# Ledger of designs, part 5: VHH binders against FERM domain-containing protein 4A (FRMD4A)

Target 1, 303 residues: FERM domain-containing protein 4A (FRMD4A), of Homo sapiens (Human) (q9p2q2r20to322)
Amino acid sequence: RRCQVHLLDDRKLELLVQPKLLAKELLDLVASHFNLKEKEYFGIAFTDETGHLNWLQLDRRVLEHDFPKKSGPVVLYFCVRFYIESISYLKDNATIELFFLNAKSCIYKELIDVDSEVVFELASYILQEAKGDFSSNEVVRSDLKKLPALPTQALKEHPSLAYCEDRVIEHYKKLNGQTRGQAIVNYMSIVESLPTYGVHYYAVKDKQGIPWWLGLSYKGIFQYDYHDKVKPRKIFQWRQLENLYFREKKFSVEVHDPRRASVTRRTFGHSGIAVHTWYACPALIKSIWAMAISQHQFYLDRK

## First folded at step 23 (VHH)

Design l3 (from j8 with E100D Y113L)
Fold by ESMFold2, fold request of step 24:
Structure l3 (fold): chain B 303 residues (1-303), chain A 127 residues (1-127)
Amino acid sequence: as target 1 above (303 residues)
Amino acid sequence: DVQLVESGGGLVQPGGSLRLSCAASGFTFSSYIVGWFRQAPGKEREFIGAISGSGGSTYYAVSEKGRFTISRDNSKNTLYLQMNSLRPEDTAVYYCAKSDYEYIFKIGGRTLLMDRWGQGTLVTVSS
């Protein structure tokens, strides 16, 4: 089957995937393209028929995944799956550069909540990394049209494109002499401080039908008000969790709290267990399930 | 009506074997985790093990030392517990239970969440 893998450097890898090809083998092929050794942070994703992002499971064959039944090639994305606190923990420059490319993509696609003033500063580092030191206003305005530096929402919040460009130039002029590597580190330092960075969000409802976000990361499972992805309402760290469960539209976590008596099924309960339950369509529940298991394994691998 | 009916209990000598059955009805058996618990006299109910709806995954309590095997036959709507090398401390009422879930992933849990229970079958291990 024809597959198209979108790479983080805006290139596409076209390939004919045989039925026996494992997802791990596809990831290895893509990783070799970047001379990437630290493959554990990355994955291959696709959009399912309900519009939700899903990840290839490395121990399964690529063609065993539930791709949309559309004509044309299967569209796949190589991207960061497992985030960490800081790129300073990464060993290789190739890994750091891929995290930088991934972060630029997330900001440009508006997947991360970010204030427009911060966007202008981030854009200055993009220019410094790609083009070096400031030379002239005219060159910068031309370069900004070609680079994925200014997401649409940031532009819409201000009176003109020229105003936004001037704010970027103001930041960029301060960076004279900064190396490409310094610009990458400074860019990532800002992005890593953003509250929505590094979290995989899923739209769910509770038993009463009230909508929430679930955020999954190496830190655990966080519950957010539907209108506030920044400050979690409930935090379930991996070390606090006992069991995960799902069936059809229902996902649940068991949390151990030895200070709190708990009864399950009234007749046969055991102490110290609390249960939290969320609902979504079956496809999304399966996505939450797969991400939770993989993020938990990533958490264990880092301990 | 959800019904879980255990059978196969009785008196057995130490070192012996016993196979318990649990007949299920009133729900789509293959769509739910089912499992076994036991309660010895004067003690709290203890998790033994559970098996996924498909039968592809089994989960056993840490205290269990590999003497017990859980299986299911979805064509007969029946859950089984094979107990070998039985000891006097295995004397208990054995309960079949049903979860409201199809899949479990254990992080640190020692037991599983169950929503329906059978009436139990007594197993006595004594000479």
Scores: ipSAE 0.509, ipTM 0.777, lowest interface PAE 1.1, mean pLDDT 88
Fold by ESMFold2, last read:
Structure l3 (fold): chain B 303 residues (1-303), chain A 127 residues (1-127)
Amino acid sequence: as target 1 above (303 residues)
Amino acid sequence: DVQLVESGGGLVQPGGSLRLSCAASGFTFSSYIVGWFRQAPGKEREFIGAISGSGGSTYYAVSEKGRFTISRDNSKNTLYLQMNSLRPEDTAVYYCAKSDYEYIFKIGGRTLLMDRWGQGTLVTVSS
């Protein structure tokens, strides 16, 4: 079966995938194009019939996954699945480069909340990395048209494109002499400090039908108000969790709460447990389940 | 109309064996986690083990160190507990229980959430 793998450098790999090919083998093939050794942070994703992102399970065959029922090639995405605190923990430049490309994509696609002035500073590092030192205003304006540096929302918040470009130029001029590697580190330092970076968000509802976000990462499972992905309302760190449960449209987390003791007929066993439950369509619940198990394993592997 | 009915309890000598059964009705048995708990006189109810709806995954309390085996027969809607090498400290009322969930992933938990409970069957281990 024909597959298109969208890469982080805007290229696509066209592949004929045989029925026996494991997802891990596909990841290895894609990783070789980047000389990537630290494959544990990355995955291959697809959008399911319900419009939600899902990840290939590395121990399964690629064609055993539930891809959308439509003609044409299967569309796959190579991207970061497991985020870390800082790129300083990464061992290889190839890995750091891919994290940088992934972050640029997230900012440009407006998947991360970021103030316009921060966007302009980030754009200056993109220019320094891609083009080197500032040379002239007109060259910069041309380069910004070609680079994924200014997301639409930042442009709409200001009187003109020229105004935004001038703000970027102000930052860029300060960077003369900065190496490509220094620009990447500075870019990532800013992005890694953003509260929405590194979190996989899922739209869920509580029992009363109130919408929430669940955010999954190596830190745990966080609950956010529907209109505020920045400040979590509830935090469930992996070390605080006892069990995860799911059935059909329902996902639940069991947490040790030292202020509570189990004395009810519905809750038996050790004392001090609390349960939190969320609802979504079955496909999304399965996606949350798979991500939670994977993120927990990633947490354990890092201790 | 959920019903869980334990059977097979009684008096047994130390070192003996006993097989408990739990007959389930009023729900789709194969779609739910089911398990065994026990409560000794004067003690809190204690988790023994549970088994996924399909029967593919079993979970045992750390303290049960291999003397007990949990199984299920979805064609007969029945949960089993095979108890071997019984000791006086195993004396308790044994309860069958049903979860409201089909799948569990254990992170650090010593027990599981259960929705419905049987009436219990008494096991006495004594000379």
Scores: ipSAE 0.566, ipTM 0.782, lowest interface PAE 0.8, mean pLDDT 88
Fold by ESMFold2, fold request of step 24:
Parts: sequence; structure tokens; C-alpha cells
Structure l3 (fold): chain B 303 residues (1-303), chain A 127 residues (1-127)
Amino acid sequence: as target 1 above (303 residues)
Amino acid sequence: DVQLVESGGGLVQPGGSLRLSCAASGFTFSSYIVGWFRQAPGKEREFIGAISGSGGSTYYAVSEKGRFTISRDNSKNTLYLQMNSLRPEDTAVYYCAKSDYEYIFKIGGRTLLMDRWGQGTLVTVSS
């Protein structure tokens, strides 16, 4: 079957995928095109029938995944699956550059919640990385039209494009002499500090039908009000979790809560355990399940 | 109604073996985690082991050291516990239990969340 892998540098890799090809082997093949050694941070994703991003499971065959029933090639995305606190933990420049490309994509697509002034500073590092030192206002204004540096929401929050460009220019002028590598590091330092960076969000509901976001990352499982992806309502760090459960449309976590130490009337086993439950369609619940297990394994691998 | 009925308990000498059965009805047996617990006189109920709906994964209490084997036969809607090398400390009422879930991933938990329980079967290891 024909597959089209969208890469982080906007290229597309066309492949004829054989039935027995494992997802890990596909990841290895894509990684080889970047001379990428640190493959453990990356994955291959696709959009399911409901429009949600799903990740290929590395131990399964590529063609055994439940792709949308559409004509044409299967569309796949190579992107960061496992985030870390800082790119300083990465060993290779190839890995760092891919994290940078992934972060730029997330900012431009408005997947990361970020204030306009921070966007302007980030755009200055994009210019420094892509074009080098500031030369003139006119060149910068031209370059900003060509680069995916200013997401639409940031532009809409201000009365003019010229205002936004001027703010970027003010930041950019300060960067004279900064190397391409330093610009990448400074860009990533800011993005890594953003609350929504590195979180995989899933739209779920509670038993009463109230919508929430669940955020999954190396930090744990976080619950957010549906209108606020930035500040979590509840935080379940991996070290606090006892068990995860699912069946069909239901996903639950067991959390150790020392404040609730006594055995309840109907509960047997360890006292101080609280259970939190969320609902979504079965496909999304399975996606949450797979991501939770993989993120927990990533957390353990780093300890 | 959901029913879980244990059988196979009784008196056994130390070092002996027993096989407990749990007949399940009133629900789609293969869609749920089922497991065994026990409660010795004067003690809290203790997790022994559980098995996924498919039977592909078994989960034993950390303290269990391979004397007990849990299995299921989805065609007969029956959960089993094979107990070998029995000791007087194994004297307890043994309970079959059903979770409301099909899959579990254990992070640090020593027991499982269960929804429904059988009435229990007494196992006495003495003499």
C-alpha cells in the first residue's frame, strides 16, 4: 500500500509499504533520511476517522492500524512523540534541529498557547536561525511574509501587521552575532517553558457529560477545564498513580491519596485510593490508553 | 443479574493442592478482568491474582511466589485458581471478583479495582 510520510522539513516521503513492515522499521527508515540516531523521541502518526491524531505502535505492522477509508495514499506524519524538559539532554544536532522544526510547527499551527509578545520574540529567533543578523527593516518585513513565524491569532490581536513586525524587529536587532545554533537553543528554551508545550491533549467527558481535556506527557496525566488547556484542574503525576483501567468508552486512573487513608464501606485492598473516570468514543479511549502506557515507559526509561 | 459462584473449597492437608472454580453469569465474561482474593480470619481481604478478559495477561500479587496459577475458560464462563503446596496460612475464604474494566496497566498498585464479588468458598489447610 502507498504511504506518504509528511516530514518536519515540509518534505513528503513516498513509500510502498509491504504488509509485514513493522512500524519500528518505518520509523528507522524515516530516521535514516535525517541521519537521526536518537529515534526514541519520535513517532509516526496518522489522523483517524474522527479527526484525532493516532500514533503507530512500534511493535505492530504499519498496515494493521485503523487508517481512514479514503482513496489515495495513507497519510502519515513524522513528529516528536516524547518530549523532554530541555534539548540540552539531546546528544546529536540532528535531533535538536528536528525538535526545533517540531516546535516551530506547533507554534505556527497554534497548538501551543503563547502570548503575542512571546511570539514576537520567538519570531526573532526564527529570523536569526534562517537569515542571520538583522540587516534592514525592509528585508525583515519581506522575510516574515515568507516564513511561518507569525501565527494568525497573534496577528489578529493587534491593529496592524506593521506593529507586529516592529515588535519582531526590536527583538531581532538584539541578536546580532548570535549563531544559528544559539538561536535554536534560545528559541527552544522559551518554548520549553510554555505550559502547553509537550502535552498530548484528549477531549473527554465525565460521567455527567461535562467536557474536559486530559493532557498526557512524561509528567503524568493532567485534567484541564475544557476552556483552559494552560492551567490544570487536577494533576496526576506518574509517581502518584497506582493503576490505569479501560473498557470500551471508559478510562480510569487510581491515585494514591494519603488524606483518604481509611478503608471505605465497599472498597477492599489499599486505603487512601481515589478513582477518576473519563469517557470518550472507543477509538479515542484506546488512543489515550496507548499514549499513557508509552509515556509512562518513557518516564521510567529516564529515571 | 451478575453472579459469581465459587466452588472447590474444603479441607486439605498441608502440602496439598486444590483447584477453585468460579462460575460467572449475567454479563459478557470475556469482556472483563476477573480475579481471586482471600480473607483469612481476622484479616483484611487480600489480592491473589487476576486475568484479563482475553486471558492473555495474568497479574499476581507481589507476595505470591508461584504456588498459585490463575486461568480462565471463556467458552465455559469459568475462572480457575490452582493452588499448590498449601500451607496453614492459606486458610481463608476465597472470593471471585469481577472488575468493571477489560484492561489494566499496573503502575504501582498492589491490588485491583473490583465491581462485583462472589459469596466465597472456604479453604481450610489443617492437620
Scores: ipSAE 0.567, ipTM 0.795, lowest interface PAE 0.8, mean pLDDT 88
Fold by OpenDDE, last read:
Structure l3 (fold): chain B 303 residues (1-303), chain A 127 residues (1-127)
Amino acid sequence: as target 1 above (303 residues)
Amino acid sequence: DVQLVESGGGLVQPGGSLRLSCAASGFTFSSYIVGWFRQAPGKEREFIGAISGSGGSTYYAVSEKGRFTISRDNSKNTLYLQMNSLRPEDTAVYYCAKSDYEYIFKIGGRTLLMDRWGQGTLVTVSS
């Protein structure tokens, strides 16, 4: 089956995927295009009909995944799957660069919540990385139109494009003399401080039918108001979790809560354990399940 | 109505083996985790092990790993507990239980969420 893999550097790989090809093998192939050694942070994903990003399971064949029934090649995305607190923990420059590209993409696509002024500052680092030192207002304005530096939402929040550009220019002028590497590091430093960085979000409902965002990350599982992905309502760190469960449209976690004297459990003899349950379509629940397991494993591997 | 009925309990000598069965009815057996627990006199009920709906995954208490084997036959709606090298300390009422879930991923838990229980079957290990 024909597949098109979108890479983080905007290249597209056209592939004819054979029935026996494992997702792991595909990842290895894609990684080779970047001379990437630290493959463990990355994955391949596709978007389903709802717009949800589904990650390929590495131990499964590529074609075993439920791709959308569309005409043309299957569109796949090479992205960071497992985030870390700081790129300073990464070993290779190639990996750092990919994290940078991934971050740029996430911000531009508004997958990460960022205040407008921070967006302008980040845009200045993108310019510094790509073009070097400030040259002129005209050149910067031209370059900003060509670079994925200004998300649409940021533009809508201000009176004019010119205003936004001027703000970027103001930040950009301050970066004079920074090397490409410095620009990347500084960019990532800002991004890594953002509350939504490294969180995979899933739209779910609770038992009462109230909508929530469930966030999965290297830190644990978080529950957010549907209108606020920044401030979690509930935080479940991996070390606090006892068990994960799912069936059909239901995903549950058992959490050890020392603050609770006694939680009613269906099993005898255990106090201080709370159960939290969320609902979604079966496909999404499976996605949540898979991600939770993989993120937990990643957590363990880094511990 | 969900029913779980244990059988196979009895008197066995130390070092002996016993196989318990649990007949399930009133629900789609293959869609749920089922497991075994036991309770000795004067002690709390303790988790032995469980098996996923499909039977592809088994979960055991750390203390029981190796001597006890859990299996299921979904075509017969039956859960099994094979017990080997039995000890007097294994004397207890053994309970079959059903979970409200099909899959479990254990992180730190010593037990599982179960929503239905059988009546139990007595196992006595004595010389």
Scores: ipSAE 0.785, ipTM 0.892, lowest interface PAE 0.4, mean pLDDT 94

Design l3 (from j8 with E100D Y113L)
Fold by OpenDDE, fold request of step 24:
Structure l3 (fold): chain B 303 residues (1-303), chain A 127 residues (1-127)
Amino acid sequence: as target 1 above (303 residues)
Amino acid sequence: DVQLVESGGGLVQPGGSLRLSCAASGFTFSSYIVGWFRQAPGKEREFIGAISGSGGSTYYAVSEKGRFTISRDNSKNTLYLQMNSLRPEDTAVYYCAKSDYEYIFKIGGRTLLMDRWGQGTLVTVSS
């Protein structure tokens, strides 16, 4: 089957994927295009019919995944799957660069919530990285039109494009003398400080039918108001969790809560356990399940 | 209505073996985790083991690993507990239980959510 893999550097790989090709093998192939050694942070994903980003399971064949029934090639995305607190912990420059590209993409696509002023600052670092030192207002304005530096939401929040550009220019002028590497590091420093950084969001409902965002990250499982992905309502760190459960459209976690007496007659074992349950379509629940397991493993691997 | 009915209990000599069965009804058996527990006189109920809906994953209490084997036949809606090398301390009422979930991923692993319980079957290990 024809597949198109979108890479973080905007290249597209056209592939004819054979039935027996494992997702891991595909990842290896893609990684080779970047001379990437630290592949463990990355994955390949596709967007399903609902717009949700689904990660390929590395131990499965690529073509075993439920791709949208669309004409043309299957569109796949090479992205960071497992985030790290700081790129300073990464070993290779290639990995760092890809994290940067990934972050840039996430910001531009509004997958990470960012205030407009911070967006402008980030845009300045993109310019510094790509173009070097500030040259002129005209050149910067021209370059900004060509670079994925200003997400649409940021533009909509201000009176004019010119205003946004001016703000970027103001930040950009301050970066004079910074090397490409420094620009990347500084960019990532800002991104890593954002509350939504590294969080994979899933739209779920609770038992009462109220919508929530479930966030999975290297920190644990978080529950957010549907209208606020920044401030979690509930935080479940990996170390607090006893078990994860899954059935069809139901995902649950057992959390050790020393403040609570045994909540339900249904819990066998230690006192002070709380159960939290979320609902979604079976496909999404499976996605949550897979991610939760993988994120937990990632957590353990780094411990 | 969900029903779990244990059978196979009885008197056995130390070192002997016994196979317990749990007949399930009233739900899609293959879609749920089921497991075994036991309660000795004057003691708290303790976990023995559990098995995922498909049977692909089994979970055991550390103390029972190796002597007890849990299996299921989804075509018969039956859960099994094979007990070998039985000891007097294994004397207890053995309970079959059903979870409301099909899959479990153990992190801390100190708890288990069970939704329904059988009435139990008595196992007595005595010379």
Scores: ipSAE 0.799, ipTM 0.903, lowest interface PAE 0.4, mean pLDDT 94
Fold by ESMFold2, fold request of step 24:
Structure l3 (fold): chain B 303 residues (1-303), chain A 127 residues (1-127)
Amino acid sequence: as target 1 above (303 residues)
Amino acid sequence: DVQLVESGGGLVQPGGSLRLSCAASGFTFSSYIVGWFRQAPGKEREFIGAISGSGGSTYYAVSEKGRFTISRDNSKNTLYLQMNSLRPEDTAVYYCAKSDYEYIFKIGGRTLLMDRWGQGTLVTVSS
């Protein structure tokens, strides 16, 4: 079957995938295209029939995943699946560059909550990385038209495009002499400090039908008010969790509640344990389940 | 009407073996985690082990690893516990239980959340 793998540099890799090909083998093939050794941070994703992002499971065959029922090529995305607190832990420049490309995409697509003044500073690093030192206002304005540096919402919050461009230019002028590598590091340092960076969000409801966000990352499972992805309402770090459960439309976490006695002389199942439950369609619950297991394994691998 | 009925208990000599069965009815057996617990006289219920709805994953209490084997036959709606090398300390009422969930992923848990219980079957290990 024909597959298109969308790469982080906007190119597409066209592949003829045999029925026996494992997802791990496809990831290896795509990684070799970038001479990428640190494959553990990356995955291959697709959008399912319900419009939700899913990840290929590395131990399964590529063509056994539930792709949308279309006659065209299977559309796949190579991107970061497992985020870390800082690119300083990465060993290879190839890996760092892919994290940079992934972060630029997330900022431009407005997947990360960020103030417009921070966007202008980030855009200056994009220019320094792509074009080198500042030369003139006119060249910068031309370059900004071609680069995915200014998300629509940031432009919308200000009087004009020219105002935004001037703010970017002010930052850019200060970067004279900065290398491409330095610009990448500085860009990533800012993005990594943003509270919504590195979190996989899922729209869920509680038993009463109240909507929430559930955020999954190497830190654990966080519950957010539906209108506030920045400040979590509840935090379940991996070390606090006992068990995860799911069936059909519900996903539950079991936590040890230190305010309730842990007892050796009481009945099982109810003493010293708090259970939190969320609901979504079965496809989304399965996606949450798969991400939780993989993020927990990633957390363990870093201990 | 959910029912879990244990059988196969009885008197056995130290070093002997028993196979316990739990017949399940009133729910879709293959859709739920089921497991075994026991309660010795004067003690709290103790987790032995559990098995996923599909039968693909088994979980055992750390202390019971190696002597007990849990299995299920979804075509017969039956959960099994094979108990070998029995000791007087294994004397207890053995309970079959079901969870309200189909899948579990253990992070640090020593036991599993269960919502329905059988009446129990007595196992006595003595000379």
Scores: ipSAE 0.560, ipTM 0.790, lowest interface PAE 0.9, mean pLDDT 88
Fold by OpenDDE, last read:
Structure l3 (fold): chain B 303 residues (1-303), chain A 127 residues (1-127)
Amino acid sequence: as target 1 above (303 residues)
Amino acid sequence: DVQLVESGGGLVQPGGSLRLSCAASGFTFSSYIVGWFRQAPGKEREFIGAISGSGGSTYYAVSEKGRFTISRDNSKNTLYLQMNSLRPEDTAVYYCAKSDYEYIFKIGGRTLLMDRWGQGTLVTVSS
């Protein structure tokens, strides 16, 4: 089947995927285009009909995944799947560059929540990385139009494009003399400090039908208000989890909470266990399940 | 109504073997995790092991790994517990249980969430 893989550097790979091709093999192939050695942080994903990003399971064949029934090639995305606290832990420059590109993309696509002023600062680093030192106001304004540096939401929050550009310029002038590498590191330092960085969000409901965001990350499983992805209401660190469960439309976590004395009749013998359950369509629950397992494994591998 | 009925309990000598059965009804057996627990006199109920709906995955308590084997026959709606090398300390009422879930991923848990229980069958290991 014809597939198109969107790479983080805006290249597109056209592939004819054979029935027996494993997702892992596809990842290896894609990674080779970047001379990427640290492949464990990355994955290949597709968007389903609901707009949800689904990750390919590496141990499965590519064509075994439930792709949208659309005419044309299957669109796949090469992205960071497993985030880390800091790029300083990465070993290779190629990996760092891809994390940078991934972050830029996430910011521009508004997948990460960022205040406008921070966006302007980040935009200045994008300019520094791509163009070097500040040259002139006119050139910067022109370059900003060509770079994915200003997300639409940030632009809408201010009185004019000119205002936004001026703010970027103000930050940009301060970066004079920074190398490309420094710009990348500084950019990532800011992004890594953002609360929504590295979180995979899933829209779920509780037993009462109230909507929530479930966030999966290197830190654990978090529950957010549906209108606020920044401040978690509940935090379940990986070390606190006893078991994960799912069936059809429900996903549950069993958490060891020493503060809770209430032994629910359902758990024989363990004091301090709480169960949290969320609901969604079966496809999404499976997605949550797969990510939770993978994310947990990632957590263990880094410990 | 969900029913779980244990059988196969009885008196056995130390070193002996016993196979317990649990007959399930009232639900789609193959879609749920089922497992075994036991409770000795004066002790808390303890997890022995469980098996996924498809039977592809088994989970055991660390203390029971090696002597006990859990299996299922979905065509017969039956859960089994094969117990070998039995010891007096294995004397307990053994319970079959059903989970409300089809899949489990064990992280640190020593037990499983079960929503239905059988009445139990007594196993006595004595010389």
Scores: ipSAE 0.782, ipTM 0.888, lowest interface PAE 0.4, mean pLDDT 94
Fold by ESMFold2, last read:
Structure l3 (fold): chain B 303 residues (1-303), chain A 127 residues (1-127)
Amino acid sequence: as target 1 above (303 residues)
Amino acid sequence: DVQLVESGGGLVQPGGSLRLSCAASGFTFSSYIVGWFRQAPGKEREFIGAISGSGGSTYYAVSEKGRFTISRDNSKNTLYLQMNSLRPEDTAVYYCAKSDYEYIFKIGGRTLLMDRWGQGTLVTVSS
């Protein structure tokens, strides 16, 4: 079966995948392309029939996953699956560069909420990393058209492309002498401070049918108002969680809540357990389940 | 109509073995977590263990010391508890229960959510 793995450097790896190939073996192959040793942060993803991102399970065979029934090769993506609070915790330059490429992609694809003024500053670091010091307005304007630096939404919020380019140039001029490595660090420092960075969001509903976002990360499971992916309404840290459950269209967490009222039949103690339940289609619930287990294991491994 | 019917209880000597069965009906047995609890006289109900709908994962109480084995046979709609090396403190009413979920992932929990219960079967361990 033909598979096409989209790499973070805009290249594609085309493969004929045999039925016995494990997802871990495919990840190892892709990682060798980058001489990547810190593979634990990365995964191989695909878009399912419902348009949602799913991750290959490393202990499963690649071809056992439920890929969309479309003509052509199976399309796969190599990307960051497990985020950390700062690239300063990463040991190898190869890993840091892949996190940088992943972050640029997320910003450009508008997967991370970011103000346009911050976008202009981020674009200046993209230029410094890719092209070095500022030389002229004309060169910068040409480079910005070729680089994934200015997401469409940021451009639409302003009177002209030229205005946006001028704002980027203002930031870029201040970076003279900054190395490629320093530009990467400064770029990542900004992105890592953004509230929506590093969170895997899932659209769910409560029992009453009210929509919410459920965000999964190394920090835990967070619930957000559907209109506000930035500020969580409820926070369930991994340390607070007792059990996760799922069946069909529902996903539930048991959480330790020391402030929960005691049961009326007890005169001197209380149970600190609360249960929260969300609903979505079965495919999305399974995706939430797989991500929750994986993120919890990542949390444990870092402890 | 969901029904869970325990059987196999009785009087057994210390050190003996006993196998409990729970016959399930009125629901798709393989789609739900099922498990065993017990309640000794004057004590709170105590979780023993549970098993996933597929039977692929078993979960035992933290206090369980390996004397009990939980299994299920989805073709017979039956949950089992094999109890070995029985002690007088194992004397209790043993309950079969089902949850409203098919899968559990335990992070730190000591027990599980259950929504339906059997009537229980008495196990008495004495000389």
Scores: ipSAE 0.567, ipTM 0.795, lowest interface PAE 0.9, mean pLDDT 88

